# VH-VL binders against q9h9l3: the designs that were tried, part 73

Target 1, 176 residues: q9h9l3
Amino acid sequence: PRKMVAIDCEMVGTGPKGHVSSLARCSIVNYNGDVLYDEYILPPCHIVDYRTRWSGIRKQHMVNATPFKIARGQILKILTGKIVVGHAIHNDFKALQYFHPKSLTRDTSHIPPLNRKADCPENATMSLKHLTKKLLNRDIQVGKSGHSSVEDAQATMELYKLVEVEWEEHLARNPP

## First folded at step 22 (VH-VL)

Design Gh12
Fold by ESMFold2, last read:
Structure Gh12 (fold): chain C 176 residues (1-176), chain A 120 residues (1-120), chain B 111 residues (1-111)
Amino acid sequence: as target 1 above (176 residues)
Amino acid sequence: QVQLVQSGAEVKKPGASVKVSCKASGYTFTNYYMHWVRQAPGQGLEWVGWIDPDSGGTFYAQKFEGRVTMTRDTSISTAYMELSRLRSDDTAVYYCARGDYSYGYEFDYWGRGTLVTVSS
Amino acid sequence: QAVLTQPPSVSGAPGQRVTISCTGSSSNIGAAYEVYWYQQLPGTAPKLLIYDNSNRPSGVPDRFSGSKSGTSASLAITGLQAEDEADYYCQSYDISLEAWVFGGGTQLTVL
C-alpha cells in the first residue's frame, strides 16, 4: 500500500502588475494530519504583490525563507512515490514546476462522491472553505490574516478520508 | 482549431546561434506549456525543454543547459527557442508542441518543425 | 541512447496484429508515470496516438490500443493497414532526470 500525503501552497504575485502566481509557502501533512513539511519559500523573482489577504504572506516571512530551488528539491523528495491529495492540486504542481503521476493524484475539487456528501452539484468546483464547513463543521481561513497552508492541507486530507474507500475502489476499477 | 506555426528553415555555421519561433492560435496561449523537441535526420525524438508562457519560467533538459534559451511574447502568442554555439550535431528538425499541466500531460498539437542545418 | 527502449523495427501483413514494446525503468514507467504514443508518418510531425496509457484522442481508430504493466508499455495495432506504415514513439516522464523521455522509435513496415 502506498503512503498518502496532502499538500497545500500559498502564492504571491510576481511579474507585471503582480499577476503571475509564485510559490511562497508549502505545507505537507501525512494521513493523520501531522506536519511533514512547512516552509516559507523565497520566489526567484521580485515579489510585486504579497496577496496577504488570501496568502497570509508578509514581508517578514521572506527574511529567512528557503530559496525556491532548494525548497522544491525538498518537497519533491517527499512527494515522489506517494499518493498526493490536494484541492485544485494542479495549481500547486504548476507552482512547483512538477509533474506527478496522474494515477497517484487526488483532487478534492473534482471528486463527485465528495460533492454529493456536501449536498452540492457533482460537477461543481466548491471551495475548500465551503466543503470543510459543510462536511467537517470546521472553520478554516478565519480572520483577516489570510490562509494557513497547514490548516488547508489538514482539511484536505480529512475531506478525502470521507470518500477514500469509495473513491479508491472506483479508481481501481476505472484506472485514470 | 489549435495551430502552431513555426519559422522557416535556417542554415548556420558552427559557433553561430539560431532562434526558432512558434506562433500559437486557436487557444489561450498562457494556459499551456510549450515544449520543444528535436529530431536529427534519420533519428528519434529528443526533448529539449519547456516554457510556461504565463510566468516565463523554463525548464531545460540537462544536455542543453547553458546553450538553450526559451522565451515568449504573450502579446503575439509566440514562443521562441534560441540555441547558441551551434555544432554540426545540432542539425535537426526542431518542433514546438503544446502540453497541458492540469488534466493531461500529452503533447496534443505539434508545429510542422523547423529544419536547422549546421555546416561549415 | 534513448531512455525508453523500443525495438528498431516491426513488420506485419495487412490484417494482422503487431505490437510495439516500450521498456522503461523504476524512475519513469515504473514510478507510475503515464505512457504516451505518437505516430510519425514520413515527412510529417508526430501525431498523438495514445495518451494516459490507453486512451485514444478523437479520430484515432480503436484498432490502436495501449497498455502498461510494471516498467513496460505496449502499443497494439490490429487489422493492420498500409497507411499504418510509420514510425512510432513512446514517451513518459522520468522523475530522476526531471525530463520528458522518448523511446528510440519503431519503424513499422506493412508487407
Scores: ipSAE 0.867, ipTM 0.931, lowest interface PAE 0.6, mean pLDDT 93
Fold by ESMFold2, last read:
Structure Gh12 (fold): chain C 176 residues (1-176), chain A 120 residues (1-120), chain B 111 residues (1-111)
Amino acid sequence: as target 1 above (176 residues)
Amino acid sequence: QVQLVQSGAEVKKPGASVKVSCKASGYTFTNYYMHWVRQAPGQGLEWVGWIDPDSGGTFYAQKFEGRVTMTRDTSISTAYMELSRLRSDDTAVYYCARGDYSYGYEFDYWGRGTLVTVSS
Amino acid sequence: QAVLTQPPSVSGAPGQRVTISCTGSSSNIGAAYEVYWYQQLPGTAPKLLIYDNSNRPSGVPDRFSGSKSGTSASLAITGLQAEDEADYYCQSYDISLEAWVFGGGTQLTVL
């Protein structure tokens, strides 16, 4: 079986009015939740809005941050060939300028069995915070200090494990 | 209905530059990548690169690095591809194609193409 | 040389079944990347025919089908019709090149 990792990223605002989302932190954990990668990342363009209340990114974090191109190379090496789990994971891949095989991608924001376990509509896009509270009895993204991508990646992997057997069997019968 | 309307045919000399436009309608321009694909006469399809109209970010096939520049103007929902230092083997039809990123990667809508002829 | 290999031509009589192969490598189809198929009628732009290996967009008849195995993919056309005469291209992503790659194209002739 292929190895599985979970990823989560934090974004800052770049471009006009800070509306463009650019990668400023990336965390990757293995199946057991051990951290494989966790770096602050310096976007190649000017940061207009740190979005600190959600991203947790502050100016101090950028002082020693890994330049985007270098960080991207490190991250892609970890992701290649693996099943990658994330929450709304297309946003993370877009920020990385990366295409991952869809058959190796797992998005906890769009897994019908996971929504069913949470007593939510199967077709709904559910937040990570909501699913984690309902299914893991944990509060993540607490307070106004911003999110932790390590915490979020770990929660994402734990959520996937709840439906892993059912969903992997489904995908084997119904290739994406 | 999604439409991609491209600029008209161009004839250029070797060493010149060409800029092809692709005007999008029928969808939210900034929610999809725009890809550029070329096809030399009697030949197959060759991917040139993509632009993200939201950020203006670009990614080019290695063959075109240093010669291609992709831009966009979100106020008129138009993407552009400029190819410089033209040579005769750049003669091709240049297509724009919309690519999803959230739900799939397929190039689901294509422009009709712009013929660029490079002749001495 | 095209990154994905297709036969240059294939032919069949009306009503027959034809297949078009698409052979990749460990850096594209063999790395689990999906295969897409496009139909290009003479003088026109390519049109999406198959996405994600085997799915058909709305309006594409179910006599067109796609499959993938190992490092290769196949497009099958059953009940061949004269209007199917076109060029067919497979496409995938290559992680080594970090590029979208196409097959060289297959010219389908309906006899």
Scores: ipSAE 0.847, ipTM 0.926, lowest interface PAE 0.7, mean pLDDT 93
Fold by ESMFold2, fold request of step 23:
Structure Gh12 (fold): chain C 176 residues (1-176), chain A 120 residues (1-120), chain B 111 residues (1-111)
Amino acid sequence: as target 1 above (176 residues)
Amino acid sequence: QVQLVQSGAEVKKPGASVKVSCKASGYTFTNYYMHWVRQAPGQGLEWVGWIDPDSGGTFYAQKFEGRVTMTRDTSISTAYMELSRLRSDDTAVYYCARGDYSYGYEFDYWGRGTLVTVSS
Amino acid sequence: QAVLTQPPSVSGAPGQRVTISCTGSSSNIGAAYEVYWYQQLPGTAPKLLIYDNSNRPSGVPDRFSGSKSGTSASLAITGLQAEDEADYYCQSYDISLEAWVFGGGTQLTVL
């Protein structure tokens, strides 16, 4: 069976008025929640807005951060050939400038059985925080000091496990 | 009604540069990548690169690195591709094509192409 | 020197079935990347015909079908019609090149 990992990224603001989202942290965990990768990443463009209230990124994190091009190479090596789980995962892949096979991609923001377990409309887009609280009885992203991408990646993997058997069977019957 | 309208044909000498435009309408310009694909006369399709109109970020095929520059102007929903140090084997029709990045990667709409002829 | 290999031409009579092969490698189709097909009528831009291996956009007749296995893909056209005479290109993503790659194209002639 293919190995499975979960990914989560944190973004900062670059470009005019800080409106462009650029990768500043990436965390990858394995099926058991063990951390395979967790690095602060220096964007190739000047940081205009650290977005700290949500990203948890501060200036000191950038002092020894891995340059984007190097970090991207390390991350892609880990992701290649694996089933990758994320929440609104297209945002993470866009920030990496990366195309992952759709058949190997799992997005917990778009899994109808997962929404059903949470007593939510099957086609609604639900936040990671809401699903985690409802289905795992766990509070993540607590306070205003920002998100932890390790915590978020681990929560994403645990959520997927709740529906993994059903969803993998669905995908096998309904190939992309 | 998605439309991609490209600039007119160009004739250039070797060593010159060319800049092709692609004006988008009928959709939100910043929600899709714009890809550039070329086709030499009687030949197949060759991917040149993409631009993200939202961020201005670009990614180029290795053979064009250092010779191609992709830009955009979001106020007029227009993407541009500039190719420098032209050679005769750059003679081709250059297409722009819209590509998603969320839940699909297909190039679902194409411009009609811009013929660039490089001759001495 | 296309990355994906297609036969240069195929032909069939009206009403017949033809197939067009697309052979890749372990760095593209064999790495689970999806296959896309485009139809290019004479003097026109390419048009999306098949996406994600086997899906048809709205307006594409069900006599066009796609499949993928291993490092290869196939486009099948049944009930050939004169208007199907065109060039057909397969496309996928190559992780080693970090590039979108096309086949060399197949010229379909309807006899």
Scores: ipSAE 0.864, ipTM 0.933, lowest interface PAE 0.6, mean pLDDT 93
Fold by OpenDDE, fold request of step 23:
Structure Gh12 (fold): chain C 176 residues (1-176), chain A 120 residues (1-120), chain B 111 residues (1-111)
Amino acid sequence: as target 1 above (176 residues)
Amino acid sequence: QVQLVQSGAEVKKPGASVKVSCKASGYTFTNYYMHWVRQAPGQGLEWVGWIDPDSGGTFYAQKFEGRVTMTRDTSISTAYMELSRLRSDDTAVYYCARGDYSYGYEFDYWGRGTLVTVSS
Amino acid sequence: QAVLTQPPSVSGAPGQRVTISCTGSSSNIGAAYEVYWYQQLPGTAPKLLIYDNSNRPSGVPDRFSGSKSGTSASLAITGLQAEDEADYYCQSYDISLEAWVFGGGTQLTVL
């Protein structure tokens, strides 16, 4: 079986009005929640909005941030060949300008059994925060300091583990 | 109904540039990548690159890096592909194709193609 | 020269079954990337025929089927019809090239 990792990325706003989401932090954890990667990333374009309230990114974090191209290479090296777990993970891959095989992708925002366990509609898109609170009885993304991508990646992995057996069996019977 | 309407045929001299347009309709322009694929006469399909209309981000095939520029105008849901320093072997039909990234990666809708002829 | 290898041509009589192979490598099909198939009728743009190895878009007859195993994929056409005469291309993503790649195309002739 392939190794499994979870990823979470934080974005900042670039472009004329800061509406473009650019990768500014990426965290990757293994199956046990150990951090494999956690770096601040410098976007190729000028940051207009740090979105600190949500991203947790501040200007000081960009001082020694890893340039995007370098970070991308490091991240891709980790992700290649692995089952990658994430929440709304298409946004992370988009920010990385990266394509991961669908068969090796696990998006916790689109796993009906996970929503069922949380007493949510199976076809609804629930937030990571909500699922984490409901199923893990843990509060994430608390306060005004912004999100922690490490914390979010760990939570994502733990959520997936709750439904891993059932979901992997489902996927085996119903390949994407 | 999803439609991709491309600009008309072009005839260019070697060394010149060509800019092909692709106007999208029937869907949210910024929710899908726009790929460009070309096909030389009697030959197969060759991927040129993609643009993210949302961010303007681009990714080109190595073969075309330095010669191709992809842009978009979101106000009119139009993608552009400009190829410079044209040579004879750039003669091809150039297609724009919508590519999903959220639910899949397939090129599910294609333009009818734009013939670009490069001749001295 | 194409990254994915297809036979240049296949042929069959009406009603027969034909198969088009698509051979990749460990950096594309073998790297678990999905395979897509496109049909290109003479003088037209390619049309999506199969996505994610074996799924048919709406409007594609069940005579068309796709499969994937190891580093290769296959398109099968049963009950061959005259209108199936076209060029067929397989597609995947190559992680080493970081590019979408196509097969060389297969010309299907209906005898």
Scores: ipSAE 0.942, ipTM 0.964, lowest interface PAE 0.5, mean pLDDT 96

Design Gh12
Fold by OpenDDE, last read:
Structure Gh12 (fold): chain C 176 residues (1-176), chain A 120 residues (1-120), chain B 111 residues (1-111)
Amino acid sequence: as target 1 above (176 residues)
Amino acid sequence: QVQLVQSGAEVKKPGASVKVSCKASGYTFTNYYMHWVRQAPGQGLEWVGWIDPDSGGTFYAQKFEGRVTMTRDTSISTAYMELSRLRSDDTAVYYCARGDYSYGYEFDYWGRGTLVTVSS
Amino acid sequence: QAVLTQPPSVSGAPGQRVTISCTGSSSNIGAAYEVYWYQQLPGTAPKLLIYDNSNRPSGVPDRFSGSKSGTSASLAITGLQAEDEADYYCQSYDISLEAWVFGGGTQLTVL
């Protein structure tokens, strides 16, 4: 059995109009919710929009932020060979310019049994916030201070645990 | 229908640069990566790199790092690959290929290729 | 020189079954990365044949099948037809190289 980790990333806006989403924070937790990685990351391009209300990222966080290239290397070392759990995880991998094996990827935004458990349509894309509230009775991403990638990664892992047995059996019978 | 239309054949001298274009249609240009793959005459396929048309982000094979530049113009759904300091062993057919990162990684559509000949 | 190893050529008569092997390593196929197969007819661009080890895109006959085990993959063609004569390439991702990698290609001749 492979080790399992959960990942969540926060993005800021770069490019001429700030429409490019660039990685500015990454958090990785283990199966028990222990933090394995949590770093602010300095994008290679100038930040135009911190998107603070959503990202929780402020200018002060970039003062000692880890350069993207270095952070990427650190993160990839953690993810390689692991089952990686995330919500809409393709966005995280995209931001990392990284390809993870599909068979080792678990996207909680695309797990029908999880939606069913939350009394949602199985084929709908539900937010992490909604699923967390419905299934864990916990509020995340509240207030004006922005998201916490650690909190979101932990919530993602806990959600997956609710359907882990059923989903892993399903994947074993129906490999992607 | 998805189409990738590439620019015409090029003949270059050693040391020169070549810029190949790939115009995409039939889908949302920014929703897929654009890969570039080349094939020397009588040889196999070799991955050059990819660009994310949405962000403009690129990732190149180490072999081509420093010589290749991938860009895009979203207004005309066109990707570009420029290779500089050309040498004879750069002679190849260069393909652009769409990569679906959101649902899979396969190169599901290919251009017809652009022959680049490097000769003295 | 290719990261993935394929036999240079295979052949078969019409109606027969042929298989093309693709051998990788612990940093690509063995690292659980999916295998893709492409068909390249003479003088044409490659065409996606198999994705995610064993899935066929629409339009690809069920005569073509893919499998993966350990550090290797295999493409099987049943009911071989004349139009199947082409070059076939396997593809995967290598995490150590951080690159998409191809096999050397296999030329299939229909006798």
Scores: ipSAE 0.943, ipTM 0.965, lowest interface PAE 0.5, mean pLDDT 96
Fold by OpenDDE, fold request of step 23:
Structure Gh12 (fold): chain C 176 residues (1-176), chain A 120 residues (1-120), chain B 111 residues (1-111)
Amino acid sequence: as target 1 above (176 residues)
Amino acid sequence: QVQLVQSGAEVKKPGASVKVSCKASGYTFTNYYMHWVRQAPGQGLEWVGWIDPDSGGTFYAQKFEGRVTMTRDTSISTAYMELSRLRSDDTAVYYCARGDYSYGYEFDYWGRGTLVTVSS
Amino acid sequence: QAVLTQPPSVSGAPGQRVTISCTGSSSNIGAAYEVYWYQQLPGTAPKLLIYDNSNRPSGVPDRFSGSKSGTSASLAITGLQAEDEADYYCQSYDISLEAWVFGGGTQLTVL
């Protein structure tokens, strides 16, 4: 049986106007919420906007940050062959310039039973913060200090656990 | 309607460079990757690489690293593929193809192709 | 050489069923990556025929079906028609190469 991990990434702004989202932190946790990976990552291009309020990334975090190419290799090694859980996970994969098998991907932003459980429209895209508050009675991404990718990854995994049995059965009956 | 309009045929000599364009319309240019695939005469399809029009990020097949450069101009929804140090075996029809990254990875729309002939 | 293996050619009479195999490895199809199929009519660009192993885009008739098992995939065409004469390519992603890979292509002849 394949192992399951949850991933969350924080991104900074690069490019001429800082509109390019570049990976600056990646956190991966196992099924139990144990941290398997948590590193600050140095983008290949100059950072124009740290987006600290959201990303939690500051200039000091980049001093000893892992170069993107190296970090990418480390992350891919962890993800390969596993069921990967994330929220709006396509953004994480995009930032990693990585393709994960669709059948091994679980995106908590697109799980109708999860939304139903949260009394939200099944086809709506709800935020991780909202779902976590509603279903786990937990506040994440609080304050102006920025997000914690570890906390977000853990929350994502816990949310998925709420619907894991139902959703896995659904996927078995309806393969992507 | 989604359309990918490519530039016209090119004839180049060995050692030269060629730059093929692909103008996209009918969709949000930055919401999809643009892949490049080539096909030598009478041969199969060969993936060259992709560009993310949103970020400008690129990823090339190892075979073409160092010789290929993919770029885009978002103001005119146009992707470019430049191949340098051309050789005879680079003779092929070069296709641009739209690829999803959010809900799938399929190459769902293709340009009509651009023939690049490399001959002395 | 193509990373995915296809028969160079297949043939069938109108109304018959034909299958095109696509054999990969543990680093692509066997690594759970989805398989895609493309149809290329003579002198034209490839057209998406099947995505995510078995799904048909709008406009593709249900005569075309895709399946995947283990390290291989298959395209089946039932009720073969003259217009089906074309080259067919399977596609997947190879994690070891970090590349999108194609089969060598199969030329389908309608007798």
Scores: ipSAE 0.943, ipTM 0.965, lowest interface PAE 0.5, mean pLDDT 96
Fold by OpenDDE, last read:
Structure Gh12 (fold): chain C 176 residues (1-176), chain A 120 residues (1-120), chain B 111 residues (1-111)
Amino acid sequence: as target 1 above (176 residues)
Amino acid sequence: QVQLVQSGAEVKKPGASVKVSCKASGYTFTNYYMHWVRQAPGQGLEWVGWIDPDSGGTFYAQKFEGRVTMTRDTSISTAYMELSRLRSDDTAVYYCARGDYSYGYEFDYWGRGTLVTVSS
Amino acid sequence: QAVLTQPPSVSGAPGQRVTISCTGSSSNIGAAYEVYWYQQLPGTAPKLLIYDNSNRPSGVPDRFSGSKSGTSASLAITGLQAEDEADYYCQSYDISLEAWVFGGGTQLTVL
């Protein structure tokens, strides 16, 4: 039985006009919601836009941030061999320049039974915030101080647990 | 329809550099990675690296690290691969190939390839 | 030399069934990474034949099938036809190398 973890990342803007999304924080929690990893990460390029309203990242967080290459290595060691749960998780993997096996990936933004449970169209892409409110009666990503990747990762794991049995059975019958 | 149009054949001397282009059309250029794969004459396929046209981020095979540079021009949906310090064993057909990163990783479309010949 | 191991050649008569094996290791196929297959006709670029172990892209006939078990994968071709004569390559991702890796390729000859 493979261990299961949930991941969420925050991005800042780099490049000439800050349009490039670069990893600036990564949080990983286990099945019970315990934090396994939570680090601020220093992008390889100069930060032009902290996107604080969304990312929660401020300049002070980058003072002792872990360099990207080092952080990436730490994160990959945690993810390798595990079932990884995330919301729109391809963005996290993209930011990490990482490929995780599809059969070991669980994207809560694309689980029809989860949407059905939330009275949403099964093939629609719903936000983590919406699903969390609807199914867990919990408010996340509130205010203007930015998101918490730990909170989001925990919410993602809790959402998946609601449909885990059904979805795992489905995947067993219909492997990706 | 998806098309990847590559630049023409190149002949280079050892120690020189070569830059191959790959113009994409028929899809959103920034929604897929662009991989580069080469094939020496009569040999198998060898992955060189990928570029994310959206961010410009790159990842190279260790074998080519420090000698390959991948870039892109989003305004013309074109990816470039430059290989420097060429040697005879770099002689190969170089392919660009579209690779998904959202919901799959397959190389679903390939260019026709660019022959690069390195000879003294 | 290739990270994934394939037989150099396979042959069969029209209508027969042939299989091409692809053997990996614990850091690629055995690490649950999906296997992809490509067909390369003589003088042409590779074409995606199978993705995610056993799925066929549009236009690929169902006489082509892929499977995966443990550290190995297999491509099966039933009802072999003359146009199937080509080189076939398996592909996966190796987490230890952090690289996409290919098999050495298998030349299929239709007798």
Scores: ipSAE 0.943, ipTM 0.965, lowest interface PAE 0.5, mean pLDDT 96
Fold by ESMFold2, fold request of step 23:
Structure Gh12 (fold): chain C 176 residues (1-176), chain A 120 residues (1-120), chain B 111 residues (1-111)
Amino acid sequence: as target 1 above (176 residues)
Amino acid sequence: QVQLVQSGAEVKKPGASVKVSCKASGYTFTNYYMHWVRQAPGQGLEWVGWIDPDSGGTFYAQKFEGRVTMTRDTSISTAYMELSRLRSDDTAVYYCARGDYSYGYEFDYWGRGTLVTVSS
Amino acid sequence: QAVLTQPPSVSGAPGQRVTISCTGSSSNIGAAYEVYWYQQLPGTAPKLLIYDNSNRPSGVPDRFSGSKSGTSASLAITGLQAEDEADYYCQSYDISLEAWVFGGGTQLTVL
């Protein structure tokens, strides 16, 4: 069977008024939650807004950050051929300029059985923080320093495990 | 209604450059990639690259790297593809095509194409 | 040469079933990337016919169906009609090239 990983990324603002999201950190964990990759990444364009309140990224993190092109190569090598789990994962793939097979993609923001377990409408988009609190009794993204992509990737994998058997069986019977 | 309107046919000499435009309407221009695909006379389809109109980021097929530049003007919802140092085998119809990047990758809407003829 | 291999031509009589094959490799279809099909009528731009291996956009007749297995895909056309005479292209993504790739195209002739 294919191996499974979970990914989470943090973005900074580039472009006019800092409205464009550019990759500045990426964390990847395996099925057991062990960290396979965790790097700060230097975008190829000028950072206008570090978005530190949400991203946790500060200017100091960029001093020794891995350049985007190099980091992208490392990340794609890890993701290729694997089932990749994320939360609103299309944002992560867009930031990587990457196309992952749809059949190997799992998005915890859009899994009806997971929403049902959280007593949410099955087609609603729910935040990672909300689902993690409701279903795992954990608080993530705590404090004033922004999110941790390691913490978020680990939470995402644990959430997927709650519905993994049901959802994998559903996908096998209902190919995308 | 989604529509992609391309600029008119061009005739160029070898060594020149050409810039083809693709004006989008009927959707939020910055929410989709714009792909460029060419078709030489009597031949198949060949992908040239994409531009993300939101960021201005681009990705080119290796054979065009160094000769193609894709740009956009979000104020008029228009994508551009410029191909430099033209040679006779660049003669083709150049299409723009809209592509999603979320969970669907299909090229769902196409322009009518712009014929670029390169001849001595 | 095209990255995805299609027969150059196929033909069939009205009412028959024809299939068009699309053979890829371990870096595209065999890497689980989805297959897309486009119809190009004479003198027109390509039109999306099948997406995500087997799904049909609104307005495409149910005579058209797609399937995928291993490193290959197939487009089937049943109840063949004169209006089906066109060129057909398969498409997928190749992770080694980091490129969208097309088959060489198949010219369908209705006899």
Scores: ipSAE 0.855, ipTM 0.930, lowest interface PAE 0.7, mean pLDDT 93

